# Ledger of designs, part 18: VH-VL binders against Ras and Rab interactor 2 (RIN2)

Target 1, 92 residues: Ras and Rab interactor 2 (RIN2), of Homo sapiens (Human) (q8wyp3r787to878)
Amino acid sequence: FQNYLRVAFQEVNSGCTGKTLLVRPYITTEDVCQICAEKFKVGDPEEYSLFLFVDETWQQLAEDTYPQKIKAELHSRPQPHIFHFVYKRIKN
Below, E stands for the ipSAE of ESMFold2; O stands for the ipSAE of OpenDDE; V2 stands for 0.75 times the mean of E and O plus 0.25 times the DockQ between their complexes.

## First folded at step 12 (VH-VL; framework fv_romlusevimab)

Design n4 (at its last look DockQ between E and O 0.70; V2 from the best seeds 0.00; counts 0 for: pae O 3.2 > 2)
Fold by ESMFold2, look of step 12:
Structure n4 (fold): chain C 92 residues (1-92), chain A 121 residues (1-121), chain B 108 residues (1-108)
Amino acid sequence: as target 1 above (92 residues)
Amino acid sequence: QVQLVQSGSELKKPGASVKVSCKASGYTFTDYYMNWVRQAPGQGLEWMGWINTYTGNPTYAQGFTGRFVFSLDTSVSTASLQISSLKAEDTAVYYCARSKFYLGSSYFDYWGQGTTVTVSS
Amino acid sequence: SYVLTQPPSVSVAPGKTARITCGGNNIGRKNVHWYQQKPGQAPVLVIYYDSDRPSGIPERFSGSNSGNTATLTISGVEAGDEADYYCQVWDSSSDHVVFGGGTKLTVL
């Protein structure tokens, strides 16, 4: 029943900011990217994507995936993995 | 040193049942879904479904909801595929393959060696 | 259900570049994974997330994905690259994993 998604913004300069987004349970990754482009005021949104950082590895999320479903699955274990959703440039 | 070791090949008659096992080692078993993939002779790969190794909940692809049953024994890190009422068309190689339990990462980094099930009179 | 289309076969001369395509409606919105399967062997992951290589896969394997087409590219093709190649996605609308039909790469 969570309507919140925590997303960190990573830019080529040092320093990350995070925002907690109020979102529908079935929001797509594409929609999250659009919200992030507006919230973090990026001028070139086609160069960014939403990533999942988990198990010390990065995974770019496809636009038709559901971050809230991914979050629910990551929380479903008694020993949940530490993870972050990160909006960042595709090329590093 | 991740390994998925499957049970040996089976020769069966039509109407029999078979159980293919897949024993995992070298990783935390419940951190990965176990997938089953079929390959008929000379044909491509066909996803049969997966099982959530933490909850035991299976998901079956279309066409695999009747005679095919996924199960687990988590005490020995083993996933199993049972096929009932075997038909000649069930003749195939059956692979287990793991994927991360979160669905945005549905690629298969490790595969079992395959188990050949042959169904003949 | 989502469909991935691959050519049944591709032939390429040794040392040249092979390109194996995987067609799908708006496949550029998905993450595409590629597997190599040699006769009598299990598939092996060669590309994931469109363009990433697992450890142990040579740099001459690369991938791209945009629009309706994903492409596996193998530069400097060797006889040892002869295999069947499969593309794969996860389709969120059906909650299914989908494989392409496979492409046989022949080096001649």
Scores: ipSAE 0.400, ipTM 0.862, lowest interface PAE 3.1, mean pLDDT 90
Fold by OpenDDE, look of step 12:
Structure n4 (fold): chain C 92 residues (1-92), chain A 121 residues (1-121), chain B 108 residues (1-108)
Amino acid sequence: as target 1 above (92 residues)
Amino acid sequence: QVQLVQSGSELKKPGASVKVSCKASGYTFTDYYMNWVRQAPGQGLEWMGWINTYTGNPTYAQGFTGRFVFSLDTSVSTASLQISSLKAEDTAVYYCARSKFYLGSSYFDYWGQGTTVTVSS
Amino acid sequence: SYVLTQPPSVSVAPGKTARITCGGNNIGRKNVHWYQQKPGQAPVLVIYYDSDRPSGIPERFSGSNSGNTATLTISGVEAGDEADYYCQVWDSSSDHVVFGGGTKLTVL
């Protein structure tokens, strides 16, 4: 299992806006968000979060979760699931 | 249409063993973890652990190692909980409940009806 | 180990709003789920991921989570809402699921 995480910005089908991040297995979503804030150069990171888009559903990841663990879990399922990690603004 | 149907009530003597089954239907069995939850009489819910229904790997909560064994029969979409060397304090209702962990957190959207295990001399 | 704290009981008059709290250290950083359990029945998921509502659960049920407290809110409480309510999280540090102690909601 490779320590990479593909994260899209703002939307799932953002084309070239996505970035591949080096993320160790036990790096928290909070830490990944910090990486995303830097990589995507957002000025107000407190208004952003990491989301998982899977099975036509959006889910905001809690800060203490592990995105790589989530990714590994999805890959371990017998049925393939198309999923996306998306760094986007939280709806207010 | 998702259903988790558990085996019937059990009355056992101390030192005996019991096996509680949980048959799943209405969904792909291996797409969800199966969890076990204990509830002693008049007390709250206690998570015992889960089993990865695809890999068969179990994870046991603290206090539920040794005498407690999770197993699967994927051919009939059934998860089982075996308790050996039963004690009086094992008297409780045992629930199976499915969860999806890959969403970043585990929650239990469907539960079995529960199996009452009574351990008495 | 991570601990969730709920009040043992909450009482509310019919038609009023019940609020059941679930306390935990930085619980706002976690996803909180809520279950309703009536006597002799299995628990039923009523709120998941802090505020999402499963199909079939009335809009009267809502959830919030911030800081050190998650809250299940039941507006327009009905007699049928009398039950035990449990909050639940997954603790990443221990890789354990944790339930609160439960709250008995009494409809006066």
Scores: ipSAE 0.153, ipTM 0.815, lowest interface PAE 3.2, mean pLDDT 91
ESMFold2 (binder alone), look of step 12: mean pLDDT 95; pTM 0.961

Design n5 (from k2 with light chain S92R; at its last look DockQ between E and O 0.80; V2 from the best seeds 0.00; counts 0 for: pae E 4.7 > 2)
Fold by OpenDDE, look of step 12:
Structure n5 (fold): chain C 92 residues (1-92), chain A 122 residues (1-122), chain B 108 residues (1-108)
Amino acid sequence: as target 1 above (92 residues)
Amino acid sequence: QVQLVQSGSELKKPGASVKVSCKASGYTFTDYYMNWVRQAPGQGLEWMGWINTYTGNPTYAQGFTGRFVFSLDTSVSTASLQISSLKAEDTAVYYCARSKFYLGSGSYFDYWGQGTTVTVSS
Amino acid sequence: SYVLTQPPSVSVAPGKTARITCGGNNIGRKNVHWYQQKPGQAPVLVIYYDSDRPSGIPERFSGSNSGNTATLTISGVEAGDEADYYCQVWDRSSDHVVFGGGTKLTVL
C-alpha cells in the first residue's frame, strides 16, 4: 500500500489546492494535521482539523486516528467508496 | 430499515457450548464490521471484539480469547458467536452491533441486535 | 488499559437539564459516542462523534468533548429519558473499544 495521502484544503472540490502527502501507516491524524498546517501554510493550525468525507457525510477525525488505516479499509471494501480527506477550519 | 435479529435465549450446563447468531438485513452485510458486546446481569456493557465481515478476520478483546469464536455466513448475512466450555460467569445478554468499517475513534455502533440471553447453570 | 469514568447515577426533575459526564485521560483527543439503554432493551445510539445526533434522536440530546471530560446533555428531561447511559471510545494503545461504567439517569 502506497504511503501517500491526498488531502484537500477547505473543501472537497478544491481543485488543484489539494496536496499529496507522504504519510506512513501509523502516523496519527494529529501528525497529519501538523504536516497539513505546514504544507497549506496556515497561520492558526489550532483552528483546523482533518475531516473525512464519505457516504455523503463529514466526519472529523480525532487526533488519535490513523488516516492511512482508514484509507486502507475504504479501499478493501467490495463496493467502491468515494472519499476525501479534507484539512479545513473547524466550525464554531 | 436496518435490522439485526439474534437467536433465542439459551440455557446451558457448565462445560457445554452455545452458538448465538445475528442475522442482518436492510443493508450490505459486508460494508460494516460486526461487533459483539456482553452484558452480565446488572452490569455494564463490555466489548468482546469485532469481525471484519468482508475478510472474515476477527479481533478479540482481552479476556475473550480462546473460548470465544466469531464466525460468518455471508450467504445469509449472519454473524455468529460461539462460546465453548461455558462457565457460570458467562451468564449474560450478548448483543451484536454493527459499526462502520474504518478503524479508529470513529468506531461506534449505530444498530444493535435485540440481544440473546445465555444462562449457564448446573 | 484505558478507562472511562461515569457517575453511577444522576437524578433530575422533569423539564430540567441532565448532564452525564464521561471522564478519560485526554478524552478530548478521542471521539466519544453515547448510548441509551432502557430496562430489557438493547442500547440505542444517541450521540456519535462527540456531538452528532442520529436521525430520530431529539434535539434535546447533545454532546460535547474537551480536555478530560465528555458530557452528554439532555435538556427538557422527560420521564421517558430515564435509562442507563454509556459513553464509548476507541483506545489506540490497545486497539479496543471501551465503554464507560454507565450512568443511571433517574427522572424524579
Scores: ipSAE 0.047, ipTM 0.790, lowest interface PAE 3.6, mean pLDDT 91
Fold by ESMFold2, look of step 12:
Structure n5 (fold): chain C 92 residues (1-92), chain A 122 residues (1-122), chain B 108 residues (1-108)
Amino acid sequence: as target 1 above (92 residues)
Amino acid sequence: QVQLVQSGSELKKPGASVKVSCKASGYTFTDYYMNWVRQAPGQGLEWMGWINTYTGNPTYAQGFTGRFVFSLDTSVSTASLQISSLKAEDTAVYYCARSKFYLGSGSYFDYWGQGTTVTVSS
Amino acid sequence: SYVLTQPPSVSVAPGKTARITCGGNNIGRKNVHWYQQKPGQAPVLVIYYDSDRPSGIPERFSGSNSGNTATLTISGVEAGDEADYYCQVWDRSSDHVVFGGGTKLTVL
């Protein structure tokens, strides 16, 4: 899972779809957003960002964060954490 | 609800040690890092580091890797800061503050202890 | 190490708008958080993630962040807003939290 990142794509008027991205372990959020814009074929990538949904809250990830580090920290706990990385519009 | 209650203020002589405690309530203690922040008289806030409350692994800011020790007693939801070989320059208010364990660049401190004044005077 | 620069003080008349800046190289690529500290009190979070308000913070507090400058904006300033204000980021290269030097807001 170190070389993979599952990302859901969410639109306000669409269903959810997910893709598993093959990524370097130290991929940045900025890089993930670029990959997602291509993979999900969005025409206006500046209106989208990568979000973390965990503990029933949404948190926009800054460009200089590491999604794989976040995933590893969430997995480091013995109790299960339900989380999703979601590529979606900033205002939705 | 969420509370961080710190131990009382301390007056110490140079060369002594002090232990500042921070008791958490109203949330799952191991779901948040505990941070320590120093504020010297008339100065700004200075991050000293954090401790992973689940693993016990501390991270110290530059300049705090010697005489400063973070510790935990998870059975009573308490984080502690111990300062040894106290110097006059350690005179400050010391705060505990929590941050979510999975936030890197998103680390912010939503709840703070009331502060503990440590005065080091000859 | 990463440095955040704030003006030492800002003075604003009651009812006017205060703007407190936080300068840093490429700070627009970071999440910026802001704290209010009244004399003798612990800091209180007033803005997180550049522009989000925690519950209980009035909408006249707002934030922005782009380029090399983040800004805390307080419209309709009241005497109760007199405080020190600190910006804060996490610096990726050091894996450390960094505070700005603080800005004393005076309402006069």
Scores: ipSAE 0.208, ipTM 0.813, lowest interface PAE 4.7, mean pLDDT 89
ESMFold2 (binder alone), look of step 12: mean pLDDT 93; pTM 0.957

Design n6 (from k2 with heavy chain K100R L103I; at its last look DockQ between E and O 0.77; V2 from the best seeds 0.00; counts 0 for: pae E 3.1 > 2)
Fold by ESMFold2, look of step 12:
Structure n6 (fold): chain C 92 residues (1-92), chain A 122 residues (1-122), chain B 108 residues (1-108)
Amino acid sequence: as target 1 above (92 residues)
Amino acid sequence: QVQLVQSGSELKKPGASVKVSCKASGYTFTDYYMNWVRQAPGQGLEWMGWINTYTGNPTYAQGFTGRFVFSLDTSVSTASLQISSLKAEDTAVYYCARSRFYIGSGSYFDYWGQGTTVTVSS
Amino acid sequence: SYVLTQPPSVSVAPGKTARITCGGNNIGRKNVHWYQQKPGQAPVLVIYYDSDRPSGIPERFSGSNSGNTATLTISGVEAGDEADYYCQVWDSSSDHVVFGGGTKLTVL
């Protein structure tokens, strides 16, 4: 498992920002969202969630999931799967 | 097009063995886990477990350790379920269904085989 | 083990709205998927990630999930919607897939 997680912040009317978070291997998606709300200075955190973009699709991550486990699973294949964790509004 | 085609229905006696096959086509076989789901007559869906199609490592749900064996033949994109020491209560429809290999984001089954009926009769 | 609870049956008049519930402890923290199964047929995915619809599923199928209840909603119900409906999650604590017991939808 890894102790870092790269997260992009997506907002309609502002620039794209990314941060590398230093986190424990079993941090939950819920906890990542709390960290992101603070780091990206979001005023309405209940309207945001962590998403995974992979295989040309978006997936809203459930709060009880483990982003570091997902990253490890994606890296378990030698063929690269391009993926991004994105903190963004639930409705766009 | 994605297809999962299962082997034909089986009539068996108690104590025998059966092997159900599931041949995949229309996608990269190793990018999806293969799941097995049981449905006894008049009952709901019951997840039996899955097999990692890249590593060959199976995971069995509670109650399916022992007599149930998942296997692969990746050269022909085929997953198999073997049931040994068959009992009358093994009478069911057995489905294969695929899920993406990165299961930590949530697992759902977008394509299912047609089902294989196994009937165990004294 | 994580448990999903569905009503055994739901009846609805043609053209009306059917709502099929899936109860689970803190299910709103999970992603819920829904399947339709007609007699003698394999299940078909109709909703995934609580509210997303696969290609080919009509827009009258929708889903929601909050608190302890996920709901599959079918508006403008047709006779062809008669089927069994199953909810499903992946439970991260057990690394297991869990199905609800199923709900028979009858269009009267």
Scores: ipSAE 0.422, ipTM 0.869, lowest interface PAE 2.9, mean pLDDT 90
Fold by OpenDDE, look of step 12:
Structure n6 (fold): chain C 92 residues (1-92), chain A 122 residues (1-122), chain B 108 residues (1-108)
Amino acid sequence: as target 1 above (92 residues)
Amino acid sequence: QVQLVQSGSELKKPGASVKVSCKASGYTFTDYYMNWVRQAPGQGLEWMGWINTYTGNPTYAQGFTGRFVFSLDTSVSTASLQISSLKAEDTAVYYCARSRFYIGSGSYFDYWGQGTTVTVSS
Amino acid sequence: SYVLTQPPSVSVAPGKTARITCGGNNIGRKNVHWYQQKPGQAPVLVIYYDSDRPSGIPERFSGSNSGNTATLTISGVEAGDEADYYCQVWDSSSDHVVFGGGTKLTVL
């Protein structure tokens, strides 16, 4: 299992605006968000969060969750699941 | 429609064994973990653990190792809980409940069985 | 082990707003889920991921989570809302699911 995480910015279909992050298995969503803030050059990171889009549903990931664990579990299933990690603004 | 149907009430003597079943329908059985939750009379919900419905690997909560065994019969979309060497304190309602398999995002239980009452009495 | 603390009971008059708290160390960093359980029935998910509401759950039910406290809010409380309510989290450190002790909501 590779320690990479593809994160889209703002939306699932962000084209080539996504970034590939080096993320170890036990790096928290909070830490991933910090990396995203830097790479996507957002000026107000407190208004952003990491979201999981899977099975046509959006889920805001809590800070203490593990994106790589989520990814690993999604890949471990017998049926393929299309999923996306998206760094985007939190809705007001 | 998603349904979890559990086996009927059980009355057992101390030292005996019991097996509670939970049959799932209305969804892909292997797309969700199956959890077991215990509720003693007049008390709160207590998570016992879960089983990976694809791999069959169980995870037991502290206090539920040894006498408690999770198993599967995937051919009939059924999860089972076996309790051996029953004690009076095992008297409770036992629930099965499904949760998403990607645990890293935080698990919740969207569908529950109706519960199975297990009474252990001499 | 991670611990969730709920008040044993909350009382509210019909039509008023009930607030059930769930305390935990830095619980705002976790996803909190809420269940309603009526006597003789299985629990029912009423809030998940802090504030999301399952289909079929009235808009009167809402959730929030920040700091050390998550809150289930039931506006316009009805007699039918009388039940036990449980908060729940997944603890990443232990890989365990943790329930609160439950809160009995009484509608006066």
Scores: ipSAE 0.546, ipTM 0.903, lowest interface PAE 1.1, mean pLDDT 93
ESMFold2 (binder alone), look of step 12: mean pLDDT 94; pTM 0.958
ESMFold2, look of step 13: ipSAE 0.397; ipTM 0.851
ESMFold2 (binder alone), look of step 13: mean pLDDT 94; pTM 0.956
OpenDDE, look of step 13: ipSAE 0.428; ipTM 0.881

## First folded at step 13 (VH-VL; framework fv_romlusevimab)

Design p1 (from n6 with heavy chain S105A; at its last look DockQ between E and O 0.68; V2 from the best seeds 0.00; counts 0 for: pae E 5.5 > 2)
Fold by ESMFold2, look of step 13:
Structure p1 (fold): chain C 92 residues (1-92), chain A 122 residues (1-122), chain B 108 residues (1-108)
Amino acid sequence: as target 1 above (92 residues)
Amino acid sequence: QVQLVQSGSELKKPGASVKVSCKASGYTFTDYYMNWVRQAPGQGLEWMGWINTYTGNPTYAQGFTGRFVFSLDTSVSTASLQISSLKAEDTAVYYCARSRFYIGAGSYFDYWGQGTTVTVSS
Amino acid sequence: SYVLTQPPSVSVAPGKTARITCGGNNIGRKNVHWYQQKPGQAPVLVIYYDSDRPSGIPERFSGSNSGNTATLTISGVEAGDEADYYCQVWDSSSDHVVFGGGTKLTVL
């Protein structure tokens, strides 16, 4: 669904949990991070960002990017890559 | 071991055409977008656009939407830049560079070709 | 269109620290990448995503990005670091890659 974005939450020494977010198609990465900080109840949101994990590579998403556009591009490939949007700490 | 090997330098007259090739090896060609970057003598780097190596769909930067054509031959892992109706201002080094481009992911160029010098003179 | 501004040149004595800036409106909201280009050679990626180093780039290369300024920092500068350095972003609003104008680093 265009109005949904699956985001995993990763914390040090914890397993991953995930939530499916209801979002508008043109939501920015910055806005997704704000939603994630609230839904995952993060006390220090400035230490977190949204990342894309695809092809065994981590990429921090810049705040002015559009995760739904990225998802649509990845889904349009005939042989799907395994990918995850992950809300996690920038520094450890 | 990733390599991008470009075709040799070209000396052309105004009004001619040129085709610069970029042969990739050491990785899955269709997993990365191919970019073209121009550098005029004594000038900085100028992004010309990219091509999605799986779909063949090009995106051209503003100013490169006419005489410049990106193309592919995926059977030999090769991207090409064709420039038609050459002008003296097209004199530059042309680079191919690969990126992990997914629209809006903050593309960077981890490997570059050696560059192809195109000289356009009377 | 989005613009990145770099100083045309920076001079640093051997063994000292060079700082090369890249200015842009709200560049801290973007991921900044840096390239080194030595005379007659293709550019080489030295920093990506503001501060990450590709394999083979010395630890003395580092990067930061906040507000309107990204900075490439080279500590312990060596003569082999003389090169042109370019910053680069992806501008999501235009779907355009943007390079800075380049900075020539001179090691005295």
Scores: ipSAE 0.114, ipTM 0.784, lowest interface PAE 5.5, mean pLDDT 88
Fold by OpenDDE, look of step 13:
Structure p1 (fold): chain C 92 residues (1-92), chain A 122 residues (1-122), chain B 108 residues (1-108)
Amino acid sequence: as target 1 above (92 residues)
Amino acid sequence: QVQLVQSGSELKKPGASVKVSCKASGYTFTDYYMNWVRQAPGQGLEWMGWINTYTGNPTYAQGFTGRFVFSLDTSVSTASLQISSLKAEDTAVYYCARSRFYIGAGSYFDYWGQGTTVTVSS
Amino acid sequence: SYVLTQPPSVSVAPGKTARITCGGNNIGRKNVHWYQQKPGQAPVLVIYYDSDRPSGIPERFSGSNSGNTATLTISGVEAGDEADYYCQVWDSSSDHVVFGGGTKLTVL
């Protein structure tokens, strides 16, 4: 496992910015969200979640999932896949 | 269209071995994990484990180690389940099911084989 | 081990709404998927990631997940909806896939 995770922060009016997080291999989505909330200075983190964009689809990651394992798996595939981890508001 | 076609029903004696195959078509075989699920008569679904179709590395659920072996023949997009030293309690329908990601990603089973009935009887 | 609890059976009249629950400790922290299984057939995915619906599955099928309970909701139940329904999660503690015990939905 690599010790970094690229996460994009998406806001409706401010566009998208990205940060590289230094995280352990078994960090959970819950923990990543907490880091994102701090780094992106989100005031209402309960309204946000971590999403995986891959193969033209969006997936909200459950709190107990492992983004680093997802990343490692996607990198290990024989065919390259474009994917993004995106910290953004949960749709109401 | 995505299809998982399993081998036919098996009738075995206790102590024998059986190999159930699952041939995939309609998609890139190595892009999805293959899972095995057991269902005893009148019972619920029980996950047996999965195999990484690219690396060939299997992961077995607790209770399915030793006598159960997952294997691949990627040249024909086929996953196989071998059960050795069969017991009466191994009588069940065995399903193969694909999943896109490692289960730690919250993966699900979007396509299933039709199931293979394995009956172990003396 | 992590356990998913489903009611053994649910009965509903045609046209009414069926709700099948799946109980689990902090299940709202997990992704819950639902499968429909008719007699003699393989399971069919009907809901994934709590509330997403696969192509081909009617909009009558919906899912929710929060707290300790996930729910599969089938509105306007039809005779063809009579089947066994299973919820499924991944347990991080054991690194195992876990299925619920299944719920038999009977259309009266």
Scores: ipSAE 0.516, ipTM 0.898, lowest interface PAE 1.3, mean pLDDT 93
ESMFold2 (binder alone), look of step 13: mean pLDDT 94; pTM 0.956

Design p2 (at its last look DockQ between E and O 0.74; V2 from the best seeds 0.00; counts 0 for: pae E 4.9 > 2)
Fold by ESMFold2, look of step 13:
Structure p2 (fold): chain C 92 residues (1-92), chain A 121 residues (1-121), chain B 108 residues (1-108)
Amino acid sequence: as target 1 above (92 residues)
Amino acid sequence: QVQLVQSGSELKKPGASVKVSCKASGYTFTDYYMNWVRQAPGQGLEWMGWINTYTGNPTYAQGFTGRFVFSLDTSVSTASLQISSLKAEDTAVYYCARSRFYIGSSYFDYWGQGTTVTVSS
Amino acid sequence: SYVLTQPPSVSVAPGKTARITCGGNNIGRKNVHWYQQKPGQAPVLVIYYDSDRPSGIPERFSGSNSGNTATLTISGVEAGDEADYYCQVWDSSSDHVVFGGGTKLTVL
């Protein structure tokens, strides 16, 4: 099965822009970053990573993790957890 | 202040059972998985698995799918490890440790003090 | 099963720099966490996400992760740094936490 993953793009001179990616359930964070680099047209993709923002904290996701599993786990709670996957510069 | 306070040490005979408790305080109990980690004398740390503190669903590491049972009492923010049919090789310190409920955050920022289980003679 | 390997021991003179390695296949693609364990005590987190320090951990502790090797670096080693050090990852393919075998740091 293919699933959807909403990813926000954060850049210093842009508002937060989002895209919904059509991805396989076992896509890695590394592969999501490759897709994001293309979709958001970044020129220096090595300076970017995928982050999870949840509970007012940022967490850089390791390249071999699976964002769809993380999303499923976050959705498994009835209590709302506001979270975002954000493609942004590592130093920001 | 986050605290994980475990039950006291246990001295058991082979074939008995033991229950190690881990009482959490200072945070929302259901926002963190509770992990169990074993350390045999003179040996390293060995992850035994975790329990989803919201659903009560345990996940056991390979090799811990038999005599080891994780459970919860969420009304008192307590996770428990029960070991049945104790063997001498179960002699170890058993730790509880928390990790966030989403698996991308799988480091252990707080640990219980450890419970020594000794299985002898 | 994913395996992390650490040297069993490292000896360093006081004031010098200790480097403790953690080997794993493509470990540079993972986030590595490090724990310090003193005798008779529970482990404490000293580095997470390869290089971040929790509050209360001195700047002398640092970490790096690339290729097949992660490294915990302790500069200005003190006698109080004598402990066992464990690396740890989450292995997404098995859904398991994996610890390294531990490294005993001895300060001469």
Scores: ipSAE 0.218, ipTM 0.811, lowest interface PAE 4.9, mean pLDDT 88
Fold by OpenDDE, look of step 13:
Structure p2 (fold): chain C 92 residues (1-92), chain A 121 residues (1-121), chain B 108 residues (1-108)
Amino acid sequence: as target 1 above (92 residues)
Amino acid sequence: QVQLVQSGSELKKPGASVKVSCKASGYTFTDYYMNWVRQAPGQGLEWMGWINTYTGNPTYAQGFTGRFVFSLDTSVSTASLQISSLKAEDTAVYYCARSRFYIGSSYFDYWGQGTTVTVSS
Amino acid sequence: SYVLTQPPSVSVAPGKTARITCGGNNIGRKNVHWYQQKPGQAPVLVIYYDSDRPSGIPERFSGSNSGNTATLTISGVEAGDEADYYCQVWDSSSDHVVFGGGTKLTVL
């Protein structure tokens, strides 16, 4: 695994910005969210989560998942898959 | 339309071997893992493991190592389960089911119709 | 190993709401999926990623997951809903897929 993870921060009416996180291979989604909260200076992190956009679908990642492993799997496929990790508000 | 079609019912003696096939169609075979699930008579679903349809690398659940072998024939989009040294307790319906290929998204959206394997003296 | 616990059976009258629980340690940290299985048939995915519904599954089916309990809710239960229901997760610590023991839903 590579030790970087590209995460986009999506805010309503504020555009989308991205950051490259240096993270260990087995970092959990929960931990990534914590990093994102700090990096993007989110004041209410409990309302945010990490989402995977792939195959034109959105999926909120469970806290115990491994974004780096997901990334590695997506890169290991014979056909390229365009995907994005997005830190954004949970829809309620 | 996505379809998983499994081979027919099997009746075997203890100690024999059986190979159950699962032919996939309607989608890109290598874009999904293939899972195997066992269901003994009157019992619940039991995950046996999965195989990476691109690399051919299998992952076996605890309790399904040794006698159980997952294999592929990608040329015909077919996954197979071989069980050797069959025991009476191997009597069950065996299902193949596809799941996404990335970790954390393991749900089974399509299933084969199941293959009944009966092991009897 | 990670364990999912379901009640063996749930009974509900037609038109009422059935709730099938799936217990697991910090299951709210996982994604829970649900399957319906009728006698002699293969399982059918009815809920995935806690609350998402596959195409073709009625809106009567819904899911939730928090804390130590995931719940499959079937509103306006019909006779055709009588089946076994299984919850399922992927456990990161073991890299195993885990099924619950199943719940038999009886429509009275």
Scores: ipSAE 0.519, ipTM 0.901, lowest interface PAE 1.2, mean pLDDT 93
ESMFold2 (binder alone), look of step 13: mean pLDDT 94; pTM 0.958

